# Ledger of designs, part 2: VH-VL binders against E3 SUMO-protein ligase pli1 (pli1)

Target 1, 154 residues: E3 SUMO-protein ligase pli1 (pli1), of Schizosaccharomyces pombe (o94451r108to261)
Amino acid sequence: YSRPFAPVVHSRIRFRKSPFYDILEQFNAPFVVPACVGTRNTISFSFHVTPPALSKLLNDPKQYRVYLFSTPSETIGFGNCLMEFPTPQMELRINNQVAHANYRRLKGKPGTTNPADITDLVSKYAGPPGNNVVIYYMNSTKSYSVVVCFVKVY

## First folded at step 4 (VH-VL; framework fv_spartalizumab)

Design b01 (from s08 with heavy chain S31D)
Fold by ESMFold2-Fast, scan of step 4:
Structure b01 (fold): chain C 154 residues (1-154), chain A 121 residues (1-121), chain B 113 residues (1-113)
Amino acid sequence: as target 1 above (154 residues)
Amino acid sequence: EVQLVQSGAEVKKPGESLRISCKGSGYTFTDYYMHWVRQATGQGLEWMGNINPSGGSTNFDEKFKNRVTITADKSTSTAYMELSSLRSEDTAVYYCARELYYDSSGTFDYWGQGTTVTVSS
Amino acid sequence: EIVLTQSPATLSLSPGERATLSCKSSQSVLYSYNNKNYLTWYQQKPGQAPRLLIYWASTRESGVPSRFSGSGSGTDFTFTISSLEAEDAATYYCQQYYSYPYTFGQGTKVEIK
């Protein structure tokens, strides 16, 4: 089978494999959420869902989802990246709507957090202006890299 | 090796219904969408619809929506296409073809051998 | 519905000649944010199922000879056979997978003299 592999090996984050989902496509280059100590910060970026991915979301919403992933920036070159949000003191908004996700680690252990399911907040239109992501946060001691991915769930 | 094997030729009368099967082998059946494409005598290729065997969802071209049904049986790795209220214009070769979605590709890399259907009185 | 128009209807050429086939889309099949054209080319020989040759407008399928190539973007696409072989006699179809319903062009028949 033909697969049009993107020739951009070094811009894709390889997360630790999950038994609950497969990552099929990454919609954006990793976006850095810089360290922020003792003050609040806000970052924003946009992403675009590809037309084929949008068709699958509309026709198979129980199988296909859009997840937002985060991992420490220092680890993105090593593969087997762990899912971690910058801080539990954050708010994620997609197209100006609050995403309700658990930003805390289970029992304080890194890498035990689930990605944020933002499927219901993304535009069902593949054209411009795309989807706006805003993260409000405080008290992150290191930088994180954030990507939005198309996933198949089990 | 990957193979898509279709059921044999059919001869039908106007008003009857048609049911064609397409059995996949050599790959994980539920990882690929299955499409149906027909080719009327002397004409080009015409997309009819598809099914996701894993989820069961289907899509159709509007011109077939009232007459076509596509189903899939995961236990036998077989997709089915039924076309009702047959007309002479439905005389065609019917193909199944698979589509892998893991790379967001909409390409048909393997096709069945085709099923010849003749509708005449 | 996206309509694909192919030209010419028939090309009659001798072995070794260059074949150039056109496919025009009624609307753009380029997604500007990933810069990909959702267009494929297939070869169909008499009595056979179609065979995938090119996807993403210009990417050659594995096992397809280098003499086959695709180019173009947006609404205007070209399929080229650089040096025609006897085995290349077939009808060639373009197809878009930008949106449902998927649609094919009407085909260009390539004949060897």
Scores: ipSAE 0.111, ipTM 0.694, lowest interface PAE 4.9, mean pLDDT 86

Design b02 (from s08 with heavy chain T30D)
Fold by ESMFold2-Fast, scan of step 4:
Structure b02 (fold): chain C 154 residues (1-154), chain A 121 residues (1-121), chain B 113 residues (1-113)
Amino acid sequence: as target 1 above (154 residues)
Amino acid sequence: EVQLVQSGAEVKKPGESLRISCKGSGYTFDSYYMHWVRQATGQGLEWMGNINPSGGSTNFDEKFKNRVTITADKSTSTAYMELSSLRSEDTAVYYCARELYYDSSGTFDYWGQGTTVTVSS
Amino acid sequence: EIVLTQSPATLSLSPGERATLSCKSSQSVLYSYNNKNYLTWYQQKPGQAPRLLIYWASTRESGVPSRFSGSGSGTDFTFTISSLEAEDAATYYCQQYYSYPYTFGQGTKVEIK
């Protein structure tokens, strides 16, 4: 049995449940990736991994991971949110290193896209300056909200 | 209903080893860390270490690191703590307690009933 | 290692009185980037295992009576029982989960006259 814990520090986005992972903690308030048509855009933000999460990540990084999630901003208040990136024409960098992930949406399969696994790119230090996220993208017709989460994988 | 049930009381001689079990029921065993905490008579609580049953990873207080072994068997939902080279100072009640890692929670919401261990010559 | 110091060692009060217990940490257990205090309170009655009462320094566990509350931040924490009942006679422990090893205070014994 999983019980809700309070207080939560950040407004939590409730994604559709996955049989492959459980979301244990959200490290940042949802960060808006604004719509961008016909031009390139860049957004950046930072997050900090909590001391207990760092302890678990260092002890067993194969079982505990750090994932980057994205969902259309218009839906974040409703729960059961779809994992969907803004555009396949994007590049994600964590601490100035490229994250390799599949940013494409499958036709007729909304919510089947996996979050980006950024575990190997995050700092193993809880203090400043934290972890820098940069998203380079073009041709997004709507805005998206991005969060970084600590997950347990199965 | 969540329950942690520990093995029965032990009487040991100095130099022997101790093995205590803690069986969980009423929850998904793999979703919780299992911790071991001891308490000498009339004294406070002392954290010994923990295990993640899903991955088998363990953490220990350095003062026990060379004597303590913690294991878990997912098929029987049972955690074990073994303490070797027993001394009279190891006389205590030993508890298991579970911890859910959800939003960085480090709280022990359920505890076993305790196992009384007496080490004397 | 984070050391937790509780005071007083023993508190003897009558039913209906207010109990105030202190827990002081040798270093901050507040994580500045999420504003959470990694501090928990437990109740232990004679012959029983400890029972979780408060987590995140001030959040009551489900089923815990409203007369129990926690407050404080960083290094100084307080646990309060607003109106003591006979069943509240117990030893109360604070615990930090900011870093390994997890540590407990030495306990405050609450006695009912």
Scores: ipSAE 0.150, ipTM 0.701, lowest interface PAE 5.3, mean pLDDT 86

Design b04 (from s08 with heavy chain Y33W)
Fold by ESMFold2-Fast, scan of step 4:
Structure b04 (fold): chain C 154 residues (1-154), chain A 121 residues (1-121), chain B 113 residues (1-113)
Amino acid sequence: as target 1 above (154 residues)
Amino acid sequence: EVQLVQSGAEVKKPGESLRISCKGSGYTFTSYWMHWVRQATGQGLEWMGNINPSGGSTNFDEKFKNRVTITADKSTSTAYMELSSLRSEDTAVYYCARELYYDSSGTFDYWGQGTTVTVSS
Amino acid sequence: EIVLTQSPATLSLSPGERATLSCKSSQSVLYSYNNKNYLTWYQQKPGQAPRLLIYWASTRESGVPSRFSGSGSGTDFTFTISSLEAEDAATYYCQQYYSYPYTFGQGTKVEIK
């Protein structure tokens, strides 16, 4: 669902279309998860859920979700970005709670990796301090860009 | 090609109930919230409530919460607004309007033609 | 509930003149983390449904003439018609979508002399 009055902005990552969800809003500028070979690394950033998105989450939590997306950084300027996490050897925490997601790609099925559903971990308050994201990882041979998005699921 | 078509004018007595329909066409009905807004003669616009046709969830201005019911039928792409215990103050033109949530939530880009409701005793 | 107050109630101007309409919010409709103002402007002609003109306080809807513009942030907003035309005679409403319930201003009526 593309809106005539609100075209996709260039700073927004354009992921491959999914039949299971539509990306409605991106809450943060792409955050780089740098390559990390042979060591462990940790990155952290924050995001805020907009008041209209929060209202829809509270009133219709089965239809609206908050997903965390990842894609190789070198591809973010080109549409059709694939949903891929930096490494299966990672842990995602939202507001100090572990997000349970499958960080592994299925072989032979491009684009079958699902974004992490973090809806239940997100603060239901739109004001400060916002939501803290921490990614612990190791053995990523390239950099990735991460965004948190508001989605409608089908 | 996008169109919202509302049911015809109504004349009601105090204490009766009102039911107005709004049929969407030319777009994916479940991708837009449907809102109801009314306007009394010579007065401004007043938001009443909305519905997500996909999930059925509703929001209301609390002054209408006990009297208003909003529903949607996905098979016919039609939203309904029912207002009970009518008073003379409910005399107004009632509009439906759609809201897309994609970067600019809260904008009513298409409106129905309006339904004139007269409540008289 | 966010209250929107519009002024003046009525503007009577000649074609070619500049119209400036004010909308003030009882609380900020600016969301500081995305730097967006959740405010729209609508035009309503007698007997017609409202028409969307401006969203995000300053973004003009497609198909809307360039003489219409919006500005402001937080609690103070302005809608401007740079050079009035006869077809611009209408009532103009601001609306906030920062939080439920959505609310409208009382409207400013623009009359062409």
Scores: ipSAE 0.073, ipTM 0.682, lowest interface PAE 5.0, mean pLDDT 86

Design b05 (from s08 with heavy chain S31G)
Fold by ESMFold2-Fast, scan of step 4:
Structure b05 (fold): chain C 154 residues (1-154), chain A 121 residues (1-121), chain B 113 residues (1-113)
Amino acid sequence: as target 1 above (154 residues)
Amino acid sequence: EVQLVQSGAEVKKPGESLRISCKGSGYTFTGYYMHWVRQATGQGLEWMGNINPSGGSTNFDEKFKNRVTITADKSTSTAYMELSSLRSEDTAVYYCARELYYDSSGTFDYWGQGTTVTVSS
Amino acid sequence: EIVLTQSPATLSLSPGERATLSCKSSQSVLYSYNNKNYLTWYQQKPGQAPRLLIYWASTRESGVPSRFSGSGSGTDFTFTISSLEAEDAATYYCQQYYSYPYTFGQGTKVEIK
């Protein structure tokens, strides 16, 4: 059965369903990573883990995770969005720590990339200070939208 | 349809132990937390603790931590609550409840029918 | 732990009257970054398990009649039945899910006279 929908605070991006996780909550409004050809760029934004999500992370960190998702901005209005990072030439930092994730597609195919697992880098406090996200990147031919989500993994 | 079915009424003597079951059906059992809430005679609702059936992780109200054990069996979609060293004050209706967790809802959308426990000498 | 205090203990009203129930929290259950109040209301009729009516302080659960509503923010919350019906005789509980341990108020009993 589908669970009842709670009111959402931010516009929700609907990603293609994964057999490996369910997206339970989106912590931020989609943040645009602009196209950047022939140069490098840096974007930053913040998000806050909700108190109930934090309680679950502290007690069940192997089952509940915080993932960073990315998808082409032009697709976010209509659902079934593919998980795809702006460029393999990127560095993600959470609270000034490098996130070790694979930003490359398997054999260049769209939709084969996993979201970045940033769970171990997020603050253990629900209130201030929140979590700072910084993305350093180069050579992205189109804009992408990034969201941080609370997920249940299987 | 989603259902939580609990084991039947129990009559116990002080000092004995209690074990109640709660069987979930109609949903993915490992996808939801299962909570235990009791209602002592003449009192309101009291949260006892919960379990994540997927990983087995538990949380308890400190009032019960030394006496309560919560477990789950994924193969039978059944959660169990054990309470030891029973006292007359443990006379209550015990409920299991599923935690709906969508956008940090954290609410109890489905409840078991309740198990009446009487502790008397 | 967060303590929820409900008032009045008992409310005796006639059918068609407005019922107003209070729930006060010892700490704020408002999370300022998402502007959500982590407070629910349940209805419990004699001999039955509780039934979820309101979540996020003011959002009505699917299938719950429109005469039931919730309001308030932070530490002060109100549950209202706009026009009481005989079937509404029950005890109503508020509950917070802001942090563990989850806690309930002591309940307000609504009686039909």
Scores: ipSAE 0.239, ipTM 0.733, lowest interface PAE 4.0, mean pLDDT 87

Design c01 (from s08 with heavy chain S57Y)
Fold by ESMFold2-Fast, scan of step 4:
Structure c01 (fold): chain C 154 residues (1-154), chain A 121 residues (1-121), chain B 113 residues (1-113)
Amino acid sequence: as target 1 above (154 residues)
Amino acid sequence: EVQLVQSGAEVKKPGESLRISCKGSGYTFTSYYMHWVRQATGQGLEWMGNINPSGGYTNFDEKFKNRVTITADKSTSTAYMELSSLRSEDTAVYYCARELYYDSSGTFDYWGQGTTVTVSS
Amino acid sequence: EIVLTQSPATLSLSPGERATLSCKSSQSVLYSYNNKNYLTWYQQKPGQAPRLLIYWASTRESGVPSRFSGSGSGTDFTFTISSLEAEDAATYYCQQYYSYPYTFGQGTKVEIK
């Protein structure tokens, strides 16, 4: 028993421009990672790589990547959003595989953290059920919004 | 302004090879795919392949497999298409076209003027 | 490979008339999760390179007159010229960019009588 999929409309987060990549497409509506003080929490969601993006990933794998971005939820309406993860004490899994990324800020400054490169963990199949994202975390003092994006790297 | 300028007309004999150039100007050459599309006399448009000039990665239609080579020279902002083992069926106008990449997919927003190739049989 | 079939092959109409062109795809070029159709329309006048008119099936390219429009979804697409002008005499091609290889329809020739 299932129902047909309804079309999804995504609101786009505008991150501060990087000289190292261009954001070409956002695959999901911002997913909220709620504040969690003193306890552990787990969130999960899915995303689908569009067929044109998949074609470019398969044919130009060093030029096109899939990155996971995070920014404080309170800022997502303002543009020039800073890349910042909820907590350095987190684990990101894509399709049940651990993503090895640095979740700490450089010199403690906001916006100096790179997005997580999850390209090698993403399914190269555009059909259902898509790609599963799981974030395990603790000690986040505020909420964050997470999006998965298709990027071109330089 | 953005402009794509192609090399001049070619007359070839069956079995020979051709090489056509497409020079881009007015934009960052490495930020856009360059595609090659041909049109045989009185026929429709046929996609041949493309190149990402930044990495040199190419894609092509399988019907041109083993005959088409696409290259790009970043220093001169010029893409090249070579077609070997020419037959009379290769008589066509050959176009280069730039792919505007936005929101995961692109369109051919600028085209070269076309290069007429005649393969005399 | 995705095959695009255009009809009719030729339309002969007078200035001021409405032109309706069809493009049918052998498989869907609609991605249901973002609700986008990966289909474009180009105009080609004799002796000239093609010109982009419509992308994402219905979005008009900048500088393209409002009389040109696109509609449809999935496998069935329509290109319309609401009131033909003499300068619209051309062959019109649909193209899909859903997947490689990119493919074009065979074209519809619009003649002004």
Scores: ipSAE 0.033, ipTM 0.656, lowest interface PAE 7.0, mean pLDDT 86

Design c02 (from s08 with heavy chain S57R)
Fold by ESMFold2-Fast, scan of step 4:
Structure c02 (fold): chain C 154 residues (1-154), chain A 121 residues (1-121), chain B 113 residues (1-113)
Amino acid sequence: as target 1 above (154 residues)
Amino acid sequence: EVQLVQSGAEVKKPGESLRISCKGSGYTFTSYYMHWVRQATGQGLEWMGNINPSGGRTNFDEKFKNRVTITADKSTSTAYMELSSLRSEDTAVYYCARELYYDSSGTFDYWGQGTTVTVSS
Amino acid sequence: EIVLTQSPATLSLSPGERATLSCKSSQSVLYSYNNKNYLTWYQQKPGQAPRLLIYWASTRESGVPSRFSGSGSGTDFTFTISSLEAEDAATYYCQQYYSYPYTFGQGTKVEIK
């Protein structure tokens, strides 16, 4: 949330298990990226890395990472959600820095897309103002829900 | 079932070094931080430090820096705590404890049985 | 370093009575963005390792009897045993996991008459 002293409640999205990482914590309530066809759109939200997660990131950044996940909004009430970005025609910025990730969906192999690794772009301070997320996109035929998670990588 | 088993009691003289082991079983050893906590005779619990067994990265309370070394051996699922330049005030029961980290819980869900250490002249 | 102060040092009560234990933190262990208090309670019986009872100040660990509860926020926390049983004789410790170094209170000893 953008209000620094307001309480936050998170609804957790349950993604399909990966052999390459475990999701340990979700930092934000799912943020909707609306469908957008034939025009450009921009969405923005903020998140805060919790103090215990920050301690682990500062002391062990090779094994603990911050990943941005996306999945079709219609599926978030079910388990085993697929990691899938809204469109390959997008740009993700964290604290006004471009996040480099592959946003392309692999046809015929749903759920094989990797989340965006934003670890090096997040603030190493748990207090305000937090971390700003901006997604610029076009040509998304359905809505998606985006969450930022603390993960352990293997 | 998850179990942490520590090495046996030690009797030491001032100036000597101590090495205690903590063997984890029943879980994926590299997936959990291992912490060391001591309890001096008649006193409360005191956090000493921790290790991430996967990467070997350690953290310590400033009081123990330069005297404490924590290591982990992934092949044997065993963590070690070494304390040098022992003093009589290091007489305590030493515990290892596993940190369950899920959704920022950060709690010690399993503990070793404790290792009694006596330091006397 | 966050300092936790527990009171009283000792409580002597009869079976069936309510035990109320206090833990005060030198600084807030509440994280305002997720509204969670990074405060845990442990039970330690003589000759035994501590046992986790409560985390996030008020969430009971699986398998822990419902008579144990925690409350409070920020700097002031309470641990309650609603109806004491003989097996509850132990020392109870609060612990913060907001920041390193992790710290414990000095403990409250609960004795059953």
Scores: ipSAE 0.322, ipTM 0.760, lowest interface PAE 3.9, mean pLDDT 88

Design c03 (from s08 with heavy chain S57N)
Fold by ESMFold2-Fast, scan of step 4:
Structure c03 (fold): chain C 154 residues (1-154), chain A 121 residues (1-121), chain B 113 residues (1-113)
Amino acid sequence: as target 1 above (154 residues)
Amino acid sequence: EVQLVQSGAEVKKPGESLRISCKGSGYTFTSYYMHWVRQATGQGLEWMGNINPSGGNTNFDEKFKNRVTITADKSTSTAYMELSSLRSEDTAVYYCARELYYDSSGTFDYWGQGTTVTVSS
Amino acid sequence: EIVLTQSPATLSLSPGERATLSCKSSQSVLYSYNNKNYLTWYQQKPGQAPRLLIYWASTRESGVPSRFSGSGSGTDFTFTISSLEAEDAATYYCQQYYSYPYTFGQGTKVEIK
């Protein structure tokens, strides 16, 4: 980067670096997915795509994507956060459409889960009411924090 | 360090075409948009358009549409701007500038030195 | 297309004086959901390429002296040089990056008497 100091829009979660994408912008403050043992739970929140990100998505959709990230809440202050969903058997909906993503770890190893690519489900309109996120889940032993990010893919 | 180096001054006649190059060094060329901005004699800065060197997608100000072409060559880390059907009002200094995108999208952190173009009969 | 209008066209001041430059946008460049203004300021000295000074309307670029500041929101923006120095003689431009096409103001020339 040309500059060491850049403005931060929301409390930013710093994820472990990926060779396949760079995180360019975080659209929301971390949203807590509470622990839920023995029952089903549902959380929902909204986010808005910023005007510069929208311009890139509309004009360069092959290079720019919108990903949903998740990490254990207890780790968000320390950086180098692992990409990990609350449970492998969850359902993610964006604007009432099911996101087709893999919520399982590769061979059970932590940190091998990819973020959910929700680009094709996101509204290309920057105004209200924004984009609605709904997560249906059960049997999460700890809380997780979820953010939606603008990424550049290689 | 990051550097953008442009081709040299041009003298053209009305109706001719112009081609200017901008070579990037010291950074990953395909990770930044490259923009073209001109400054006509006695005027302010005017945005012409941009290119994403990774995918080749371009955007232009409507004023230049149908006369301007922007391309990029990844192998040489060089962007090109071609302007056809030149008029005397195209007399200007032409700049390339890169756009940093990481909470600072829309900022031109590095600029080329400029290419002076004179269009006269 | 978003039109940026700068005033005054020229400002002639002595060293040590405060310079105040205006930039007005034809539509808001404030994004209400992140409370950020997509507005930058550049300095251009004769014979040189522009230099980025301020982004997000009020955030100073690394290495830029503290005497330079930006303020304002929505459609009305101000660029201030708190104590003018001889090397500050230049034309200053505002630019919006809210939407394509990106546009610049016409510039304010600051000259030292």
Scores: ipSAE 0.346, ipTM 0.751, lowest interface PAE 3.6, mean pLDDT 87

Design c04 (from s08 with heavy chain S54Y)
Fold by ESMFold2-Fast, scan of step 4:
Structure c04 (fold): chain C 154 residues (1-154), chain A 121 residues (1-121), chain B 113 residues (1-113)
Amino acid sequence: as target 1 above (154 residues)
Amino acid sequence: EVQLVQSGAEVKKPGESLRISCKGSGYTFTSYYMHWVRQATGQGLEWMGNINPYGGSTNFDEKFKNRVTITADKSTSTAYMELSSLRSEDTAVYYCARELYYDSSGTFDYWGQGTTVTVSS
Amino acid sequence: EIVLTQSPATLSLSPGERATLSCKSSQSVLYSYNNKNYLTWYQQKPGQAPRLLIYWASTRESGVPSRFSGSGSGTDFTFTISSLEAEDAATYYCQQYYSYPYTFGQGTKVEIK
């Protein structure tokens, strides 16, 4: 018994261009981090690093990285999306390890936040079960969309 | 206009070493992998290895690992492939090819013209 | 290493005929999480470097005539020339970029009568 393969379409988020990196590949469909006012929330999802990306990570870890991006959900259809996390009061875990990143805006300005570099936390095995992402957060007044991307850094 | 231009034909004796160059132009040299592929007369294509010109990291087919060296010079946008301890079986046309790796593509979109290498006594 | 096997070795046809070429992989080159097949097709004419025709098993490279197409998934792939032209006489290679080392099939030689 074999099943025909159904096409998988990942909606691509178009982030504002950075001089420090190029986004080469998006590993997951945007995952919604819902607004959460006056309570705590936890979301989780998984992603898989493609075999070619994994080969490049293993051979050229100084040039290729895996970054986690976030942007307000309301803007994802317009392109030129700003890198912005839901709240500074969050914790990101990849495969049950804490990702240390700056979730705050520089001087309170939107779009000055860097994506979270999770390269050292991702599995170097391309097979199941893949990589688990967990976000713990509170006090987000709007929803955000999160994607994990393969990037080339400069 | 993107171009890859290779050095000229080589005639070598068994036991000697070979060094072929591949000069890229019309693009940002350090933004693309450079691969080396060879083809013996009347035979198919054989992948040898690649280099990331930015960091100098290389990857090889195990068949060539002890004999092949791939390097890149950013200042001249030139990749080099050296093959040592030449045998008559190394007689082939050697190609460089640029890897298109953007938006999940990993293919050879531009190739050099090829360098004919003859190894005979 | 992933082994690609092409058939037939040689195909001799007249202009206007349909050419169908096969490429079989020793293991799947389909990545289930993005549903992409990491397989390309190249055309090589005598004395020339190979030319990229198809990537992702079925996507035509820019500037490649519409008579060239690719299909298949996982381990079984087909390359088709819907109506042969004299200029299509060449050897056609499939190549996988699923994992290192990258590998090519042995090639199928298309001859025009």
Scores: ipSAE 0.229, ipTM 0.726, lowest interface PAE 4.5, mean pLDDT 87

